# VH-VL binders against q9nrl2r1430to1533: the designs that were tried, part 24

Target 1, 104 residues: q9nrl2r1430to1533
Amino acid sequence: GGVHELSAFEQLVVELVRHDDSWPFLKLVSKIQVPDYYDIIKKPIALNIIREKVNKCEYKLASEFIDDIELMFSNCFEYNPRNTSEAKAGTRLQAFFHIQAQKL

## First folded at step 1 (VH-VL)

Design n3e (framework fv_nezutatug)
Fold by ESMFold2-Fast, scan of step 1:
Parts: C-alpha cells; structure tokens; sequence
Structure n3e (fold): chain C 104 residues (1-104), chain A 121 residues (1-121), chain B 107 residues (1-107)
C-alpha cells in the first residue's frame, strides 16, 4: 500500500471512531469484564488495533483492511444477541462503513 | 458465594410506580456479568424485563418501553427496577438474576428468591 | 419477538422413565437456548445452556440437543426430585423470551 492508500484508511478509521455508534468497537473487549467473550470470539479486533495497523502500514491491500473491519462487525453479531444496544450500534456503523468503503 | 436478594413493597396501587431493589452479596455488580429483572405472572409465564451492565448501559423489553427504568448503585452493590403506571397486569413474582454479559453461552445462573408484588387498590 | 413453544404442556411419567420435552422457536436461534427447572415456590435453576452444554452441578441424566428452531431436553432416567416445571429460553434476540413451560408430574 501507498501513502494515498494509508491516508484513505486513516480517514475512514477516524470517521468510524467519531461515529456515535463506535462505542462497542473502540477497544478490545476486556477478558476481566466480559470473561465469556473469548470463549465465543476466536479472532478479536477493535478500531484501536485497526488504526495502529494502518499507522504501521501493515495493510498491503484494501481488501485486508476491509476484512479486518468486517471481522470486527462479524464478532459483534456473533457475540451479541440481536436487538441489544451493541448489535444495533454495530448494524448502523456497518451500514455507514459500507457506504464509505465504496470510496476505497 | 454470590447471592441476590429482592426487596420492595408487596402491594402497589394502580397508576403508581413499583420500586424494587436487588442487593448483591459475595460479588460486585461492577464485574463482567449482566444483572437482570425477570417476572413471573400467575399462570407460570416468565417475562424478561431488562438488564443493566457494569458500564451502566441498559437493555429493556420493548413491550415495557418507557415504563421501565433499571439503575445501579455500585456503592451499595445494588441494582433497582422502577416500573411506572402499574396495572393489575403487573401483579407477579419479581426476580433479580445474574447472567453472562450478553447471555448466549450462559443461562441465568444465580437468582434471587423472588418477591411477590400485588397491584390492587 | 421470538416465540418459544414447548410441547407437551404437561406430562405424567414414572421414576426410571426417559422423558423428552421439546421447544420450538418461531425463527432460527442457532444454538442459543437455555433450559431451566422450577420447583413450586422457588426460583428457576439453570440446567442447560447453548442448547447442549450442561450447567455445572447438574446431574448427567439431563441433556439438551437441537439447533435452528427445534430443541429438546431429555431426562434419561427420571428421579423423584425431577418433579418440576421446565422452561426453555432463547438468547438469540432481545427481548429474551421463555417457553410457556412443561409441567412434569411423577406418577
């Protein structure tokens, strides 16, 4: 990936972080606070981890970046029952992401 | 050993607000569990009312929508239910219960003994 | 809301019998069902979670199975202390919902 690609990924992550529905996704779920999470979720990820990967130029393809964001949403829907506050936030944020990702 | 105990008035008049408190001992309500109110109507039906998490966030049964409020007092290790504008249909045994944070891998594993609430003049 | 329908509503069985209780969800709930036992005057106690996982401390004669919409609780050899009402509960969608209950009469 180039500087232009990195800038686009950074811009999108910042927009996701600023979204009102980002609260379930800002940091990794705490094993101390939610001990059963890691019994269900085998590949945990969060926006702070994705942003760090963008800043370190670890995404070689746009598809790798998109895959990590989609994994984050997939984890949310796998762990959280439908119509919970987290699942509702995830549904809205994922829709926002899909619109923004068309620019990548 | 974690234990839950409901407290509140046994009788409430129609149109008033029902207030119940669950006292938790042997564990913290700020832990990674979720804390729930469930009621049982005469005739054996169980109804989930809502939950509160260590974060203070809540989820409510939409059928009760603006009528229900669940809150937590971490200094007293308690969480409470307020149900406004009660009717005879709110007559039930009310339980507080503990679940995993979002309970897909777990059942409600600890319950209070239940408190009977009658809505009557 | 997801409707949980139990069958039968009541069953009479003898000690030593194999008892099966079924629970049907109105839409697919994957494996996110729990089963509870409730004795008169007491709170429900968990038996099974995630369709087939036995709750800690529960006797091995209890087992659960199923996925999607159809779930089963089985008691392989009924004991006198198993007199109770049994409830299924789905955790795939909020609000959390329970079946109407199955009353087990030991006779």
Amino acid sequence: as target 1 above (104 residues)
Amino acid sequence: QVQLQESGPGLVKPSQTLSLTCTVSGGSISSGYSWHWIRQHPGKGLEWIGSIYYSGRTDYNPSLKSLVTISADTSKNQFSLKLSSVTAADTAVYYCARGYYKPRLGAFDIWGQGTTVTVSS
Amino acid sequence: DIQMTQSPSSVSASVGDRVTITCKASQSISSWVAWYQQKPGKAPEPLIYAASSLQSGVPSRFSGSGSGTDFTLTISSLQPEDFATYYCQQANSFPLTFGQGTKLEIK
Scores: ipSAE 0.351, ipTM 0.813, lowest interface PAE 3.5, mean pLDDT 89
Fold by OpenDDE, second read of step 2:
Structure n3e (fold): chain C 104 residues (1-104), chain A 121 residues (1-121), chain B 107 residues (1-107)
Amino acid sequence: as target 1 above (104 residues)
Amino acid sequence: QVQLQESGPGLVKPSQTLSLTCTVSGGSISSGYSWHWIRQHPGKGLEWIGSIYYSGRTDYNPSLKSLVTISADTSKNQFSLKLSSVTAADTAVYYCARGYYKPRLGAFDIWGQGTTVTVSS
Amino acid sequence: DIQMTQSPSSVSASVGDRVTITCKASQSISSWVAWYQQKPGKAPEPLIYAASSLQSGVPSRFSGSGSGTDFTLTISSLQPEDFATYYCQQANSFPLTFGQGTKLEIK
C-alpha cells in the first residue's frame, strides 16, 4: 500500500513537472522578483517542494498530497489576476491534475 | 524617491503612431515593480492601457491590444508606449505609473504628472 | 470585463461633512479594490489599497471598506483640500478597470 502510493505520487509529480503548463509551479516564487507575493500568499508551495515531500514519504494519505497540489493552484489563482499567463497555465494544469488524480 | 515622467509629442496626426516614453528616476524598472500606461480622455474617467513587468512580459487592455506595444529599455530606465492608427478618440492625458508586480494589492502607487496628447489633422 | 459603477456621480458637501462614495463591481472581486483622488490638472493619487488599507501619508479621515461586489470610500470629516474627483479601481482581473468617478464639490 504505502510503497505503491508513493510510487503513484512520484509518477504524478513527474507528469505535472513535465507538463507544458508547469512553468509557474516548478519552484517557489522569488521574493526578489515578486516582492509582494508573500504579502498575499501565506502558504507558499511548489512542485519541487511537493516532490521533496513525496521523496521523504511525508504524505501518509493521498488526500494530503492532493491538498498540497490544490493549495499550489489556489495560490496561483489567488495571486495572479485572471487572463494572466500564469492563471491560464494553472487552469490547464489543474484540469490535467484532476484527471490524473482519479487514477490514484 | 521614485519619480516617473512622461515625454513625447503632444500632437499626433490621425492614422499615425503615438509614441510616449516614461523615464523613471530614483529606482530601477528592474527592481520588481510593474509599470503601466493609463490614459484619461478629456472630461472622462481612467482607462488602463497596458503593463510591462520585470521579465519583459506585457499585459494589454483587449480593447487596445491590437494597436498597443509597450516596451522597456533598462539601460535608460525607461519604458515606452506605442499606439498605432490613432484617432480623435485617442486624445487624452497619458500617465505612466508604477504598480506591484501583480496588480493585486493596490495597483498604482506612483504616477507621472501626465502628458497631453492631441490627435488632430 | 469587470464593470465598476460608482455612486453618486457627483456630490455636493460642506467642510466637516461625512461623505460616502460607493463602488459596485459587476462580479465578485474579493478585496482587490483601490481608491484614488484626482484634482484638476493633476494625476490621480492613491488613497486606499486592497479595499481597506490606507496608503502611507493619506489622512486618517479617509477609510475604505467592503468585499465581494460592494465597496465604500468614506471621508469622516471633509476638509477643503478633499474636494476632488475620486475613482475606484479593481485589480482582480485583466483588464484593470476604473469606476467612472465621483466628483466631490463644495456645496
Scores: ipSAE 0.017, ipTM 0.692, lowest interface PAE 5.8, mean pLDDT 91

Design n3f (framework fv_nezutatug)
Fold by ESMFold2-Fast, scan of step 1:
Structure n3f (fold): chain C 104 residues (1-104), chain A 120 residues (1-120), chain B 107 residues (1-107)
Amino acid sequence: as target 1 above (104 residues)
Amino acid sequence: QVQLQESGPGLVKPSQTLSLTCTVSGGSISSGYSWHWIRQHPGKGLEWIGSIYYSGRTDYNPSLKSLVTISADTSKNQFSLKLSSVTAADTAVYYCARTRYSWGSYFDYWGQGTTVTVSS
Amino acid sequence: DIQMTQSPSSVSASVGDRVTITCKASQSISSWVAWYQQKPGKAPEPLIYAASSLQSGVPSRFSGSGSGTDFTLTISSLQPEDFATYYCQQANSFPLTFGQGTKLEIK
């Protein structure tokens, strides 16, 4: 645990950020570009927020880190219809995350 | 360590509403998972009924003609199935199950199943 | 709806045999297939997800392959505890659909 677990979370977030399909998840959805997003999604989150939490040592358990990543994907699929580029990117990135998270 | 347990009446009369509950332990239904109902008719394969996500989003099998409702009670860590206007064709073993993610994932935990017979 | 067709519907095999079960989707599902094992009177248990990823705790004699429409589950050296019914499932589109099952019997 501890510092070794934190470096594992950081490495995983970096891998997610570098993935070609991370573009819908890099930062919070814009109210200007998507005005109804925050009417539908009540717990918004993005990779930049998760990375900041990792760097500040705010995750006490691996399950809390995993829950935030899963919340991010669930928000994507709740808002975006399945045939959208966002939902397709989310599906591929989620599969990548699932495989990488096995290493935690 | 995650456990799912189905409960409800084993016998239901035709035209009535089938009501089943799944109790979850070792994990919260308020976490980022989807929770599903699946059934298996005697001697046949598996049929997906529908799901509920922790956000309240539901998805249903269109073949059930809007006869299905799935709901969640986070205070009891339970989710439930209501299937209205049942017939003998609804006789099956009913399972509750979980997927790790909403879209492309698999059922990683299942309840043991509960047998429902529809007859008069 | 996406139809999942398994072959064979049943297979008889001996301990130590290599067993192959095939699943065909009616349209492309990329790699979004999972495989389950079901023993009599029990709930299904996951074996493989995302076509080729082995579920934690599942013996390495189980493997999955394929993409698009054609998928395969292989048991490299059959053990006594492997006699069961096997199901494939697509996770590409709602409604989620399963194959009809393949019963693996001792012979």
Scores: ipSAE 0.007, ipTM 0.583, lowest interface PAE 11.9, mean pLDDT 86
Fold by OpenDDE, second read of step 2:
Structure n3f (fold): chain C 104 residues (1-104), chain A 120 residues (1-120), chain B 107 residues (1-107)
Amino acid sequence: as target 1 above (104 residues)
Amino acid sequence: QVQLQESGPGLVKPSQTLSLTCTVSGGSISSGYSWHWIRQHPGKGLEWIGSIYYSGRTDYNPSLKSLVTISADTSKNQFSLKLSSVTAADTAVYYCARTRYSWGSYFDYWGQGTTVTVSS
Amino acid sequence: DIQMTQSPSSVSASVGDRVTITCKASQSISSWVAWYQQKPGKAPEPLIYAASSLQSGVPSRFSGSGSGTDFTLTISSLQPEDFATYYCQQANSFPLTFGQGTKLEIK
């Protein structure tokens, strides 16, 4: 197929995924590896899910997209103790996101 | 089933070092969990002393950090506690325990506890 | 440090009673709370983790609820073997900390 220009949402997701601190967020938490995750987190989400929603044009407003990204970070901070690598990564990635989101 | 068992002297003199060992069976201390020491002064609540992770990383209670060392011997499937310069305030039942996961969550397995008395 | 304050410190109840123990965290700890039961001369035993998840093998009369700063352990119908001391514990931040305990005594 041809090369297509990415939408603003697509581009931002790509940037988030490529970020060094994206590793906790790339895919849904494994229930096998973290059995109690879903006892705490009731609305799980990850970058691959958000990317899929973008691809399916499920976001009609930027606020909807932003809400999902913020939920992703909220889940991270809700589950992970603040001094964990995951929480630290989340803090940095969220800061990056907030800067990039201003361009939407 | 994972089992933990504390061992060490039940009596320690003031200013000496308290040394305890936790022997783990039914599971490896290198399995990716965290392993903990918790104590309970007579008639009091529970105090977390510190932890060692499968990676070898340690976390200590800041109130005891300068006096506490936790180490692991994977060949013996043991982890140990050293508490230096003990006083009467260190008299307690000492428990070793495991968390369900590598961090956070809760202590799902406990040793039966060992009483350590600090007395001259 | 995160302080965990249990209420009450002691409670007298009868077999068959509904018993509620509360734990208040000094700051939000999401759902990172566990509850333990300890009998004299024994190690604590886990009852609840992640605020509301029942440990395997624990009777269903035990339940936990809450999020943020306020948490509750409930025994729906007290049994003779339930008289013990109960502790809450937070796992949100280091140092890990416990409540001061609630002694459940027979009336």
Scores: ipSAE 0.014, ipTM 0.666, lowest interface PAE 8.2, mean pLDDT 91

Design n3g (framework fv_nezutatug)
Fold by OpenDDE, second read of step 2:
Structure n3g (fold): chain C 104 residues (1-104), chain A 121 residues (1-121), chain B 107 residues (1-107)
Amino acid sequence: as target 1 above (104 residues)
Amino acid sequence: QVQLQESGPGLVKPSQTLSLTCTVSGGSISSGYSWHWIRQHPGKGLEWIGSIYYSGRTDYNPSLKSLVTISADTSKNQFSLKLSSVTAADTAVYYCARGLKYYSGRPFDYWGQGTTVTVSS
Amino acid sequence: DIQMTQSPSSVSASVGDRVTITCKASQSISSWVAWYQQKPGKAPEPLIYAASSLQSGVPSRFSGSGSGTDFTLTISSLQPEDFATYYCQQANSFPLTFGQGTKLEIK
């Protein structure tokens, strides 16, 4: 049950991190480099944060885990213009995630 | 304090290449910001020409893309604009400006004073 | 391209007046709107970013609001130095585009 789900979350995070298009999502956006990021994005999140939450067993339901991942992508598409490298990477990674999430 | 200053010829003949340079002081063009060229035809609004990132990546206005080249010289802390095959429609005040690393809702926060370029025979 | 349509194109007002300038985007641009002030012979100066965030050093009589497609710049009490041309700009999509401008003139 919960232990098996946790392992599945861990594995999926590992797969996301290892993906070629994970680079925009590995850590929180630098406030120094992008000063206005947090004026727009009110719920910042990244794969390292999600991984930490998984490690701390903060996800009790798969839907909670999925919500955080979707939030991560939503933030990307809200901030980045459609034809940026970040948005393109996000599109591909999200597609990958949606396929992998079916296994949860 | 960051300062930008445009330089280049104020007169260019039709079909020639317009070349401008923006010299940045008080900050490095490799600091993680974006650097932009914007122009304003006499009595008209503002038109974004293109941008260059600290990484060297460029973005151009599609209306000008085939004619525009933006480059950077980090050793001189400058970035430049080349616009080929100019016509009278390219007569404008040309501004260089600083923006965030990626295009966002943050305004172009520092501008050069602008330089007038007239295309005329 | 995303079109930014400002209204009005020009407005006459008096010192002390409340002035509102609107910018409508041809499609949703979230909050990626900036506002600039330009005086004759000068470069534009930033006023607002991210639709509602006041640029450092800008007087508090300036404010911005809106999201999606409709955005507003407001000057609560017009001062003599505020007579200028104002531009909105979207940064949601390439190419970056500006509104056609609103010239604020003294009545």
Scores: ipSAE 0.026, ipTM 0.714, lowest interface PAE 4.3, mean pLDDT 91
Fold by ESMFold2-Fast, scan of step 1:
Structure n3g (fold): chain C 104 residues (1-104), chain A 121 residues (1-121), chain B 107 residues (1-107)
Amino acid sequence: as target 1 above (104 residues)
Amino acid sequence: QVQLQESGPGLVKPSQTLSLTCTVSGGSISSGYSWHWIRQHPGKGLEWIGSIYYSGRTDYNPSLKSLVTISADTSKNQFSLKLSSVTAADTAVYYCARGLKYYSGRPFDYWGQGTTVTVSS
Amino acid sequence: DIQMTQSPSSVSASVGDRVTITCKASQSISSWVAWYQQKPGKAPEPLIYAASSLQSGVPSRFSGSGSGTDFTLTISSLQPEDFATYYCQQANSFPLTFGQGTKLEIK
């Protein structure tokens, strides 16, 4: 969409970044520090990349923005076992996202 | 809760193959974890032998020079170690353990009690 | 291989003492260090992950710190159940490697 929709995406990304459970999602996983991550996760993404895409008007529809956020959570649950702090943070942040996304 | 239990012979002769099995209960070996073999020589520290990942891929300590094979039997919820051409230097307590992540600095969170293996004739 | 070197190899202490154990990696490993406690005849038990995070159920008197090549495990007020051998482990690169261990004994 337009300027109004892009402002809504920006507001939601800022709320996600500020959430206590955003820490696993702020930046891409380092290939040097976690070499097996990119063997398992074929479409890596993080909040800083999503925010950059919002700023560059790369999302044309709310569904495209939502798909990237859901990919981020899907990657988290694929890589991290359920009992990890990353997976627990992802579960809580995803629930928060679903509530906020109803406004889009 | 998750429990791991090693089993296998306590005495192996030089040049034979050491075979150990780890039986896992309270969790599935195919569910997003890595499964490891670690040994401890008398009076020495811990040595990582190798692992099998939930995807079925294996990683081995290069110092063991192709002498090691780790395999999994998901139907029995077991994973196993074979160490070929053993010598007295392979005398150790052998542990199996679960890892949450290969590279993330997370410890092995569950360990078996350990089984003592003596290589002697 | 990344070599992990602990110091001291042995330390004698009394209940109530502050005990510090160090671990040095032969190359930078960021924060990818775990610490374990091992009692005689028992398997190691995890204490610390990612250099400074307490494993669930571990008493708050245990703490870890460090990054890069130099790491420290501290017990702020030693208790009788803390007499054991302590190991550091790097999880930055294969093969996974442990320190040689530090034995904590009654003074």
Scores: ipSAE 0.000, ipTM 0.540, lowest interface PAE 18.8, mean pLDDT 86

Design n3h (framework fv_nezutatug)
Fold by ESMFold2-Fast, scan of step 1:
Structure n3h (fold): chain C 104 residues (1-104), chain A 121 residues (1-121), chain B 107 residues (1-107)
Amino acid sequence: as target 1 above (104 residues)
Amino acid sequence: QVQLQESGPGLVKPSQTLSLTCTVSGGSISSGYSWHWIRQHPGKGLEWIGSIYYSGRTDYNPSLKSLVTISADTSKNQFSLKLSSVTAADTAVYYCARQYFRSGTYYMDVWGQGTTVTVSS
Amino acid sequence: DIQMTQSPSSVSASVGDRVTITCKASQSISSWVAWYQQKPGKAPEPLIYAASSLQSGVPSRFSGSGSGTDFTLTISSLQPEDFATYYCQQANSFPLTFGQGTKLEIK
């Protein structure tokens, strides 16, 4: 990836963080508050981890960045039943992401 | 319970477009999974072609360049592969598969039985 | 792209043998390796995911290990139904890539 790609990833992550539906995704799920989460979800990830990877230039291709964002949403839908506030937030944020990701 | 079945022509002429469809039963293609096409050339290993997420997002193997299109028809519970400008090198068994997210890892947990495609005159 | 290289390309073994197949990634992929078994004329079937987790219904004689770039599939006591081709797959980034396969044949 070039400088323009890195800037685009940072801008997209910032837009995701600022979205009203980002609250389930800002930080890793707490094992203390959700004890079974890490028994079910083996690839935990959150927007703060993704943003750090962007800032360290760890994404060589847009596909790698997109994979991590999609993993985050897939974890949400795997753990949280469809009718939960987490799953509903994830559905709306994912739709927003898909529109924005067309720019990548 | 979830089953995948490939369908399409067994013989395609060089320069034409190969069109294959995967019919999913026992589950919805809109259910939070990604759906993949993988092929296997005679006597060779497995090659990932591309995927479509339940959201409509597609990813393609860069080695296939702009030749691949994957689409979904949620009303029919199907997803499809179009590979344009085929050559003899596209002769392969084509599989559709579901990428599994349960237990937080990505691997193909359900596969179709495969459909043989021969590219010849 | 991440290259996955398997060793050996083929192995001949007898029922009851311990068989080890290795897979090397061209760059670190953490634990994001899956293993598949493919029998002649059939689709691949998942065996192992996340390097070491057994797929539901897979016999306990199959085990996986490794992290980073070096991964191993072990069959502790080979059974007649285990003669097949085995593939590793990295799931760390797109494009998804497979090893070239290891053919396990009866001695």
Scores: ipSAE 0.005, ipTM 0.562, lowest interface PAE 13.9, mean pLDDT 85
Fold by OpenDDE, second read of step 2:
Structure n3h (fold): chain C 104 residues (1-104), chain A 121 residues (1-121), chain B 107 residues (1-107)
Amino acid sequence: as target 1 above (104 residues)
Amino acid sequence: QVQLQESGPGLVKPSQTLSLTCTVSGGSISSGYSWHWIRQHPGKGLEWIGSIYYSGRTDYNPSLKSLVTISADTSKNQFSLKLSSVTAADTAVYYCARQYFRSGTYYMDVWGQGTTVTVSS
Amino acid sequence: DIQMTQSPSSVSASVGDRVTITCKASQSISSWVAWYQQKPGKAPEPLIYAASSLQSGVPSRFSGSGSGTDFTLTISSLQPEDFATYYCQQANSFPLTFGQGTKLEIK
């Protein structure tokens, strides 16, 4: 055990993952479960991918990190009608992200 | 509507510490925004000094980092700037500003009117 | 740090003129550029965010464009109240940095 300090990006990703509304975003959408997803979404991304990029220090600019997060939400809203559970979760999570982004 | 107002002494002697306060009205500094100090030397452009976030985290311009301290007082809805060991180069109009992030964009949308600080013996 | 090179440093124009100000970033900053207008003795006022998004209340004669490293602010038809100094700013990364400014003067 023990508390480890995380970078701002790492911490933010952790907070996003732990959020109640993160479930649509934790992993890439299964092509088997959603056969047409990748026909619509051309730049798929998920929190596990973003986390890996953070861990590998692939984000040199805050904008790059933010862009990936926004892409993640954009994909959600592009594929899911706004009245779906996924879109509603995305809306809330995005709002959370926007607030947390001011703490980077 | 949110308004920002800078305050502090307009005259500081060399080697002393410049202290300014930004008072925020019409909104709380604990709202999740970031709060910034920017200065403008006479006849020159704008220089970002630093910022403080709701979390208390601060970011400083590396060129000034060793001399700058930004803090916040939520009870007074204020955030402050301290710049130590000032020289004539620190003579400037100092602005505080609010920045927020929404829909993938940063907005530095509200500025104070600025306060002039002159460093002189 | 990201340098924002603004040009021209000054420009003289007449009412009704089309004016273009350019800002070049030392590295790609996507669309993380804001433009400000500053009049003498006043604080900068935001005009454009994210390279092309007009601030609410700003006249439509103002527009912004660009991505990557090259950005432009355009005033389609200059009005008397537009004579001021304009600044670009990158919000891509800290430290935030500004262009050196463009003073738009009346011819």
Scores: ipSAE 0.011, ipTM 0.660, lowest interface PAE 9.5, mean pLDDT 92

Design n3i (framework fv_nezutatug)
Fold by OpenDDE, second read of step 2:
Structure n3i (fold): chain C 104 residues (1-104), chain A 121 residues (1-121), chain B 107 residues (1-107)
Amino acid sequence: as target 1 above (104 residues)
Amino acid sequence: QVQLQESGPGLVKPSQTLSLTCTVSGGSISSGYSWHWIRQHPGKGLEWIGSIYYSGRTDYNPSLKSLVTISADTSKNQFSLKLSSVTAADTAVYYCARVGRYTYKSYFDYWGQGTTVTVSS
Amino acid sequence: DIQMTQSPSSVSASVGDRVTITCKASQSISSWVAWYQQKPGKAPEPLIYAASSLQSGVPSRFSGSGSGTDFTLTISSLQPEDFATYYCQQANSFPLTFGQGTKLEIK
């Protein structure tokens, strides 16, 4: 089989996952580790879910993809105080995302 | 550069099925783009009909969903529109167009010239 | 469905004039708005995408702005070739929808 070029958003997801600050976002928060997370966050999402949606062509428009990414960060900032390592990582990753998105 | 061209009968009788084909050149429909049909009734605005993706997934305007079928033939680099049970209200210029799905640019960046379809007995 | 309401429906202007066309969405659509120019007998041509990004090849006298629900297309100095009908379009969600159009006529 041949090597297929990643679409812009597929590539962006790869870059996000590979980023050093992606660790809070790689998969859904564990209910066991954070028992009250889902009492607060009503629309949980993570990069693995977003990646799957991209791969399955579930996003109809780019805006939907962007919305999910922003939701992911929004959830992080909603649950985590700004001084936490998760929030700090999220801040940096979101900035990275915004920069990369401008190149699209 | 990519080009789109609509083709099909310009006259359809009421209650029959309108069939159009969009031929794409200068680029493959087997890409990260979505392919759309849009129509414009005489002297009116634009109405999105539906779209198809390389995956075969389709999206339709709910107002037309029950009557619309969009398909693709990758071997011919074409995608098609079928609109059943047409009436005079379906008289319009029909356009095919492209949208960059996996880009930050969500708009119809390339259009066909449009083809006029008249529904008349 | 998201409704896009353009204003005005028609406008008369002269070469060199500054013209602004507005589009209001029935709900917030972030910056997911595109603008098109259509001349008689021709297909629409993209002008602006993502509310404010200029399509490649489009003259710089065209610009777009806005976010949320209110958007504008501005032509800083009308040229003879700019007299046409303009449409806004939301690219936020399906079904994709267009404004009713604004016909820009020569005064």
Scores: ipSAE 0.000, ipTM 0.646, lowest interface PAE 11.3, mean pLDDT 92
Fold by ESMFold2-Fast, scan of step 1:
Structure n3i (fold): chain C 104 residues (1-104), chain A 121 residues (1-121), chain B 107 residues (1-107)
Amino acid sequence: as target 1 above (104 residues)
Amino acid sequence: QVQLQESGPGLVKPSQTLSLTCTVSGGSISSGYSWHWIRQHPGKGLEWIGSIYYSGRTDYNPSLKSLVTISADTSKNQFSLKLSSVTAADTAVYYCARVGRYTYKSYFDYWGQGTTVTVSS
Amino acid sequence: DIQMTQSPSSVSASVGDRVTITCKASQSISSWVAWYQQKPGKAPEPLIYAASSLQSGVPSRFSGSGSGTDFTLTISSLQPEDFATYYCQQANSFPLTFGQGTKLEIK
């Protein structure tokens, strides 16, 4: 993981945050808003956590960064039924991510 | 537009059960939100009583847990509060409120107007 | 239970003043704090959620900041309609708890 990789991760996270379908992923799911979420999801993560890890240079390999993003999508699809607005947003954002990840 | 409206008796005698209902319009109580009861004692701050989630899960303030029951009637789009064995300390304005669906909107986004309950003989 | 302590309990200010109200949690609540405005005889209205996000329709003179245990609500240029009681609320864990309130009064 060099400086160019860290810059690429930051650029990709910014693009994800700015995407119309990022709303389910911006911050950790609230225990108050969705009380049963943490009974189902054991490894919660969100874009703000991933961005912080990028800024602290905690990703040593591109695969580690990709794994955290994929965990975020996996959590979405595990908790949210396929026909929900959350799952639909996740499907579109994941497709966008896969295209952008080719730059890494 | 989502609206919440409290209804129930304005006067309750000590030792009786207080029953309040919140009627929701412009949105469904069964669609991924949590629905809450909050009260405000005269001249004091806000106290959270409890909530019901669309899954049927309830959470109660531990100070009131043995006395409070919250339930939902999805056919009427209502949720209700029962507070047993009331005393003068339960005199308050009672509000129903909603916590919004998703991760960055974790706050009471809609409130009812409040209903005043006086506990007196 | 997480205790929310507001300071000051009351503040007297003039139109045009910058007003700051602080809220301290007894343990870390990350960014899960909301701020509400309440006028006499009315239900509370949301102003700020997730510590710093402005509720739609709320004037930009209101702002929130903080993380962990220390949070601040700022009104940058006080207007006549802003005289009210303000409450912070933690949304990190049950039971939900509110600060005791800060009454903003005309000087």
Scores: ipSAE 0.005, ipTM 0.594, lowest interface PAE 13.4, mean pLDDT 87

